VH-VL binders against q9vpl3. Designs and how they scored, part 18

Target 1, 224 residues: q9vpl3
Amino acid sequence: RGKINIQRPKAPHYERARVVAVTQPKYPELPKAKSCFKTRAERTQQQQENPYNEIIAREVRNWLDHSRLVAFFHLSSITADDIFRVRVQLHKQNLHLKSYGSKIIEQAVKNTRYEAIVPLFHSNHCIVFSPDPEKTAALLRIVRRVPQMVLLGGIVEETMLSRNQLVAYAQMPGLHAVQAQLVQTLSQAPGHLIQQLQAHQNSFVQVLDVHAKNQMNEETPKST

## First folded at step 9 (VH-VL)

Design C40
Fold by OpenDDE, look of step 9:
Structure C40 (fold): chain C 224 residues (1-224), chain A 120 residues (1-120), chain B 112 residues (1-112)
Amino acid sequence: as target 1 above (224 residues)
Amino acid sequence: EVQLVQSGAEVKKPGESLKISCKGSGYSFTSYWIGWVRQMPGKGLEWMGIIYPSDSYTRYSPSFQGQVTISADKSITTAYLQWSSLKASDTAMYYCARIDYGDYFGFDYWGQGTLVTVSS
Amino acid sequence: DIVMTQTPLSSPVTLGQPASISCRSSQSLVHSYGDTYLSWLQQRPGQPPRLLIYKISNRFSGVPDRFSGSGAGTDFTLKISRVEAEDVGVYYCMQATQFPYTFGGGTKVEIK
């Protein structure tokens, strides 16, 4: 009696196989559990329709619209306590540090003049707002002490500036100082012009005088 | 210093109208949201709604939608909560609070509260 | 609406002893942007609420170190390491992840 190979049972007789195939209970496909995984698209769409996001986006837009200085920072491994300390320092200078989600920012700036800032918000970030562009130097001074805050760029007087441009801007004399310098320069210009005009006239008169003196000397007959 | 100062206690009868105020100071009033919270006597806190003073955009809790009106006057940095017709059930302490979505995502500063008593 | 459930309702504590308050949400408070907008408020008798903790574990300005917040998802805890007399009051958790904002029922901390 051949050892029944229990590991590879012989295929049942054709008729038995047919009966087993027909009698196998067709279990209704369990309704595909709506995979709780709302597709990224569905989540994004739901996020777009979330009135909560709209509210926050409105706030972001308002800050952007009413700020004359906006600075964007990357945050690297900063603690809540450190952020708080920085915030207090900034607040003393009427600088407002805010942190928003990247998607909120995207929503806030969509179809606006600020849309170009979206690429700056791919990681942990914060934004500093100020109504006073003259505070740029103060901002930079404060954040220099915070290595976890990396300046990415900013907006000053509705102009987007790179990091380097923002640093350069902070080093410029204030508008009033520049205006004063301009006025000084303009006030000196007429004096220089008058001097140059007078110099030519004086030179001409001197040449004529020399010529007249030479003619007088030639007309004096050598009384031998 | 950030401060929210609310109007004084009110005693009213059912059916009367009421408008209470919350004045903000020490910060840019138009840049921050103001929320109203109800606390009935001996009970917990209930969120009523919020307003953005910059453009007076308002959102209400479903429980308070149509029951109250939230408004703001940015020129005098004041938010308002008003009833057209008070009920006895409106007897409560009402708080205004500032919401900072950029930092705390919550009510960071609170008014002292306004007690509203509605009794026949 | 997100339901916030606090336990216990009352917490009698001996001065100098620790206190712990639990807050459970009916759904995750993790916002789509990754943050969890859970706050703890303290209301002393006869006073308005005061912000203690924001975003689960961050102490608000002026809040003593004895207060700490922890938790994730749906379960959150406020701890007071050493209860002082000034800590008497009602504590509320609040979620700001979804509208409408909702508060826990409150936990009354009392001195035994």
Scores: ipSAE 0.661, ipTM 0.833, lowest interface PAE 0.9, mean pLDDT 87
Fold by ESMFold2, look of step 9:
Structure C40 (fold): chain C 224 residues (1-224), chain A 120 residues (1-120), chain B 112 residues (1-112)
Amino acid sequence: as target 1 above (224 residues)
Amino acid sequence: EVQLVQSGAEVKKPGESLKISCKGSGYSFTSYWIGWVRQMPGKGLEWMGIIYPSDSYTRYSPSFQGQVTISADKSITTAYLQWSSLKASDTAMYYCARIDYGDYFGFDYWGQGTLVTVSS
Amino acid sequence: DIVMTQTPLSSPVTLGQPASISCRSSQSLVHSYGDTYLSWLQQRPGQPPRLLIYKISNRFSGVPDRFSGSGAGTDFTLKISRVEAEDVGVYYCMQATQFPYTFGGGTKVEIK
């Protein structure tokens, strides 16, 4: 159709391209955090200057200074009833479950040997404090049944221990003399301590390998 | 198990001094804060201040700064609230309460209260 | 200072019916710790306050499940699903997000 064809403009392509250009702008810039919310830097600065943070950090430092056992956990989502049941079980063993903000923990350990623990608190966490380092086995037994709490490591007798080192500590005989000697041996930097344990394991494996080879040579029968 | 037991009611005259007590038991007294709260007759609650018994660090509400003294004796697990010179407007019920910033973040256990009456 | 405003001032409720108490803060109660430190206290006649709800919605030990808390930011609610005779008293909201700690003016719950 010749004249009726005027009613069919190139509108779909032409108008669609124009509509697409108008309706597909470059993403507008989002409002600045300072306009709607304080920036991360401003929130951090306010917390450092807030006397309230000093109040809470004082509590954290007191727990750290008077606890011979400290254990750090990653904490997944958990109901208030479930965490209360865990807290009661821990409390019966003189184990005290607490949680503090990461910036507060940074302030509490500032200028102490424990500054190395700060990276553990970038995620959801909780901390167990106790004056009784012999309660480590009881702690691990209780928490084993709580998958929401994942052990990250700890401090025993003012010495930082990795997860594996803390588990190994809990399995040892409960004599004060043995515990004191072991803590002194484990008091080295975490990486250095792991390397020492690996070296002892390798030496033990080497002794077993020599023993096994000697046993195979001795047990070869004098056939015929 | 956790208990805060306060000293008994007091009847005083304006100008007299007074020291009321709050004894904590059933928990590690030096590991938790003690706060004081005033309730005037027929009115609501007002926070007065807090103390950390481990080192006696104190913080007062601005409304009460310089009006009262908060102290503690950790050897007998007791916190105190004291006035050097009472006024009739100090007539109120006074509560102590424990604060645990690592758990409930607020007043979890309360004393029974001490009624202070100041009249001429 | 953060002003805490409670409504209603008085809530007469028929036994076994629900009650709802509102608390509004003059600014956000969300702290950098990620939690909101809003609690609810109950004061029965002639007794000290006791903790009911902490961090908006968590029931304290021994608090019946008919008590629930909700809200966010600046607006918070305490609900009693079925009021019992023992629930008579004054209820306070309280913020512990910053000093000075402040309380709402209280809401008196009573049986009508």
Scores: ipSAE 0.641, ipTM 0.843, lowest interface PAE 1.7, mean pLDDT 79
Fold by OpenDDE, fold request of step 10:
Structure C40 (fold): chain C 224 residues (1-224), chain A 120 residues (1-120), chain B 112 residues (1-112)
Amino acid sequence: as target 1 above (224 residues)
Amino acid sequence: EVQLVQSGAEVKKPGESLKISCKGSGYSFTSYWIGWVRQMPGKGLEWMGIIYPSDSYTRYSPSFQGQVTISADKSITTAYLQWSSLKASDTAMYYCARIDYGDYFGFDYWGQGTLVTVSS
Amino acid sequence: DIVMTQTPLSSPVTLGQPASISCRSSQSLVHSYGDTYLSWLQQRPGQPPRLLIYKISNRFSGVPDRFSGSGAGTDFTLKISRVEAEDVGVYYCMQATQFPYTFGGGTKVEIK
């Protein structure tokens, strides 16, 4: 039974953390007396952009800009050995597993099109990058075997996708197959339209024929 | 496989200029940092500086600032270390190494080294 | 600059026996993000350095399980459980928590 570290409790599971965050009563912030003590937020803001963070942020930005597939994962109590195994499997598929601090990611995506991803990084997280969006299915296949990696969402071809959308995308046929299907559908569209137009015409002609036959029967004098 | 291949050994005189190279292969060259490390004969390792090949951003150790220039040509996946004027004290082995901040946060792959000898 | 101090300078070891190398930093290597960026490098005679351990205790790919890293804050240790002939060389600790990156002075592991 691993000694429960009571001094630094493990962060709750992402879903639990989310529920707790939503259910926490918003107490009106008591007017913070201008205590001479710079608030943790002010101290965090005055944390001089550590030149070190800028360097790492540059790397993160480069990965984001040059990847056609980006997936965000929560890590739940994963061992270093497990991470290594996953990394090897991902690498074989030209998938790159990276881990960065939340502040670094925030700095990297500040004032960029990626700024919306910042809320995803509240706990232990990793990012998978790939230049090939077709590897999404392979990525999901590998990660499904790793229960400690929880998919949060991603970016495919510059489009942000939810977890469910990424799963759906991975199940879709390749771009060329979709294009072929589209061409097939477009080629059949005129035929269906013609059939529908002909069906109405045929029905109309049938009704007219019945009317004509009824009129002819009424005009035939009973030759007694 | 990730490989860093450095240029061959150099023998120079004091006052001469020198540019040595480090070619990366087997990975996305523009996605990873390249660092240079000096090792004087029989001595330990000294960090000189780093470059990000994507945009050629550089950072130097204070001890090497202004003494050397680090550059990169991403089109041929090559990083460079250069001196405008060599000194006898520049005699050393020079290593290039890849840095991965996303995984190992250190030098994960190394070149074979370039021996630079500066003698009168 | 963070000063890295390694002890001992030389470690003569009998084949099959364990070896231990210590590395001490002049300040804490714990980064603001909570990680400690301490690495161990091995340099065999006539070869470039290679990465053995990263972030205190993680083995790099291809590194045998006889190598292990431990420590926290300012004190770190590299252990070799059973020294083999191929383990002869100089070992360096490196910090990447703060610029400039700095190395220990090295520990030479030799066979008695």
Scores: ipSAE 0.680, ipTM 0.854, lowest interface PAE 0.8, mean pLDDT 87
Fold by ESMFold2, fold request of step 10:
Structure C40 (fold): chain C 224 residues (1-224), chain A 120 residues (1-120), chain B 112 residues (1-112)
Amino acid sequence: as target 1 above (224 residues)
Amino acid sequence: EVQLVQSGAEVKKPGESLKISCKGSGYSFTSYWIGWVRQMPGKGLEWMGIIYPSDSYTRYSPSFQGQVTISADKSITTAYLQWSSLKASDTAMYYCARIDYGDYFGFDYWGQGTLVTVSS
Amino acid sequence: DIVMTQTPLSSPVTLGQPASISCRSSQSLVHSYGDTYLSWLQQRPGQPPRLLIYKISNRFSGVPDRFSGSGAGTDFTLKISRVEAEDVGVYYCMQATQFPYTFGGGTKVEIK
């Protein structure tokens, strides 16, 4: 569902004094847990339906509804000047670079088939929207020169595509109608996007494991 | 290029109605919010409300709720600010501005302003 | 409503010297979900406002690097490292963390 900000309750001394001052000794009617501390689940529930975030989520949903191409990127540290230059290049191709808070994305896609994208927004990210799915190749060409933007996957013609599927889609020649039909052929359940993300994570774990084995071999006495 | 062009200055009497306009161009009008901001003579800025032209969803500042009407006609990419009965205290400069929550999270482009003068 | 208090009300400066404008909010501008939506606007004489700085410290397109923003929580500062004649005008801080959106009272920067 995205990142959860766990807020620890204030120090017991202050919280005990606050509870006592507010409630005044109400012996059986005041559960201490309700007055002093909130569970992680209760804080998460209170945060899910923030009315202000719903206004911003409305903007996100409208972009999703009217964009036939949506691409998700991990965003590394980048200067405001550099990201502005990228935004200008993308805009010339009718590609709109946006960034929204992860909890706002979660609210925007709640109860939709796109809920599977929420884990992609655990870290710093950006999204590119376009009404023109044929601009996928131009998008990838532009961001190839921007190492700070790492493609995670996308949505084309309302179908979720993994990173590899989106790259394959971008390489296909053809008219808009032909591209839409090919997307339907390549499309898979939301699990394909999750599987590609999990495979990427597993590949990273495998690299770390190889690195650990190499370090152990250098430190381990050689037997003959 | 993104432009917000407002209707010209207005001189009105108390009790008259007025509808001023803000025409957006150079961007997808329905993808962004339009806000209205009042600046009374010699004073600072006051947020009046916002509209999302795609579906005409509006939100007003409590200070202006019931005092003005914010609307939009997306077919001509135009937002409106309207009074049913002007007061002398409505004399001010009125700005429209675009809001982009996906980038700058604030008023990124502003109209030139519409001076409304209400005097007996 | 979040009250935004700017100081000073007027900042006469010698051309080429720095100017510093403070903005204090009546409550934290850190959104419960992470970000701080504090902006700085410039209004030159006879012109509409324009965006200078967004999200505390990011310069908007076309804004010279002599403008910088800083701060956190409730205390924010706009600095002009060396004031030029074109910088004359009124500067406003603005919060977009909660409705209603609110502005500071403005700081007039003048060449003395």
Scores: ipSAE 0.573, ipTM 0.812, lowest interface PAE 2.0, mean pLDDT 79

Design C40
Fold by OpenDDE, fold request of step 10:
Structure C40 (fold): chain C 224 residues (1-224), chain A 120 residues (1-120), chain B 112 residues (1-112)
Amino acid sequence: as target 1 above (224 residues)
Amino acid sequence: EVQLVQSGAEVKKPGESLKISCKGSGYSFTSYWIGWVRQMPGKGLEWMGIIYPSDSYTRYSPSFQGQVTISADKSITTAYLQWSSLKASDTAMYYCARIDYGDYFGFDYWGQGTLVTVSS
Amino acid sequence: DIVMTQTPLSSPVTLGQPASISCRSSQSLVHSYGDTYLSWLQQRPGQPPRLLIYKISNRFSGVPDRFSGSGAGTDFTLKISRVEAEDVGVYYCMQATQFPYTFGGGTKVEIK
């Protein structure tokens, strides 16, 4: 009795194959939920045509355009209560925490200078807006206490910054302080340059003086 | 603190024009939507429309489309609701409210209301 | 338009007792982005409406803990765990999922 090759079952006899084909229960294809049949294109078109999305997108755009500080955060398992607490703290610093759908953000920034931020919004996220870039340090201080908020990056003075760059920015002295330091450094530069130039000149003069002294000593006739 | 202060009560005759105001303070006026809500005497709330003060973009409820005009002056942080010709049926309390789509997605702050009485 | 139906129309409650208000929508209030934009408003006598609950279950700033919201899809509930005298007024549900925004007919909470 030949070993029934379970891996390559011999095709059933024609008659058996016919019976099996006829007796296969035609499971009514569960009506694919009408919602699944909308092509991505149709969904996208329907989303584009929703005046509601346009309204929200307008708001998002306005926040982006009028904010000098924008920070993007990932939210990991944060409760509504925690968000509220953070919101209150941020608001006290004139920082505005907002949450928008990813698709709304995408629509809002499409064909704009902000389009590059779209990849940041694939998961639960929030955005913090501020008209004051000097509040970056305050923002980071507040968020540091909220482990559920992970900084992804931001925009400061129309410049997109990575997470690390934003942290570095927050650690920098204020613009005025930097300017003062710069002026101080520049005011010292000429003095240092003069000293360096004079050092070389002085060294040269010293060498010449030694040379002159040596020549004078050679010209003094030994009075026999 | 966020505040919306509306203009005072109005008594008008049918056919007269009216413009009532809603002044926002304590927040960036241009960053938030303003909506108007009607409440007829002893009745519920009816959404009329919204305006975005930054660019004066407006949307109306179909029931109020063409019946009223919503406008805003961002320089004085004020929104307006106006009628060209009042009807007796316009007698109601009118509320302005701020809409925050980024946080609460609703009317988070309300004005005190403006009572409009239209009587012959 | 989404029709919002509130029940009951009137809710006489004894002080210290719980109250429950139901709001039903004619269609799902789940937005395409996954959020449900249902809010509850309180209007005390002679006052403007006040936001109590947003997005089904979140309490707005300054709202006491005795207020809670729940629900999903088309059925929503506002609960007051212990009614106080200051809770007298009309409560409205509101949907902002679809334009135009619509309100429920209101539920009057009064003290027996």
Scores: ipSAE 0.728, ipTM 0.873, lowest interface PAE 0.8, mean pLDDT 88
Fold by ESMFold2, fold request of step 10:
Structure C40 (fold): chain C 224 residues (1-224), chain A 120 residues (1-120), chain B 112 residues (1-112)
Amino acid sequence: as target 1 above (224 residues)
Amino acid sequence: EVQLVQSGAEVKKPGESLKISCKGSGYSFTSYWIGWVRQMPGKGLEWMGIIYPSDSYTRYSPSFQGQVTISADKSITTAYLQWSSLKASDTAMYYCARIDYGDYFGFDYWGQGTLVTVSS
Amino acid sequence: DIVMTQTPLSSPVTLGQPASISCRSSQSLVHSYGDTYLSWLQQRPGQPPRLLIYKISNRFSGVPDRFSGSGAGTDFTLKISRVEAEDVGVYYCMQATQFPYTFGGGTKVEIK
């Protein structure tokens, strides 16, 4: 009722606090990850409105099918001039630097032996293709001076290699020396080979996964 | 050096057939697309279609679907544009151009052009 | 079909002065993964087109740094900071985001 003493109401205090709370700075919020996680319906509609994704995927598939060396990199911010200089250096070694959208790469490798590479393309990336696996050492020398390109792994002779395995491959002598070393190892003892495989469980699982996918895709024709 | 070298100018009558060529050199021909672009006299550029020489997959602009045939012979690194029956309205300059979807995403290198004149 | 509209139709410029060419698309050129496949081509008199700028703002090999591209979404600009005699010709914008690929109508750059 109206017998309350109004001489000291806190009304300006409450109203002031309400206004301050509403007017407190709100930092501009970047578009949420909602744009990165589209619904199934949105993705289907988008693909129907951009019909050339299969055309670009065909290019990616051709590069994969005809490259005996494929290296995957995370790509940090880099100027167009700097990436051009790197591309020229790589091209002189028959190394071809390319970048494609992740959905296009996924479409290109669907139902192929290369399907295992899809997780590598959730971030900004680039790929180096070459018909010459012996150029792996040259690739790593050139990229050493490019901190924006971080090696993730690769494919050599249709075998998926981790970053460390690819670096080790680059240090290996030629194919004949590797073949001789394998023959020597196999001649020693079966138990020794089992111990080596057990010590590389993760790498062995990756190699088996690639080989299993390659067996599934052995009947696919190679395009020329 | 990437080069696209096109066949020479042609003078034809309406109803005649024609096949013009675009020979690529200095790069892996089967790794890149070849597109054809028309430029009518005093006009701008019009995309006609593309071909992937590795497997001969083609895609035409709707305006040119059924009007021309795009083909390639990868053994001689050459792409072709052909008409079965020329019309006077086919008088134009025709360019071939290379497409690299993994890099520049567009027509990065162009041929010198082939002038086709169709007149009575 | 995405319509590409260029302005101006003709750009007479004094040697050494800047030039600016605008291109507007009838719909967004942003691809689903965020890239925008907008290119600028230069066609000198009597010559084939050549690639000048790709993906809005990246200069192609051998293109002088007086050429720059900018823009987003549907509105794009090619700028020449100091026009030289060799820059005379027709400039086209082109989109490669969707088939059919389409070109702007062209802008003729001339020396006054």
Scores: ipSAE 0.623, ipTM 0.824, lowest interface PAE 1.7, mean pLDDT 79

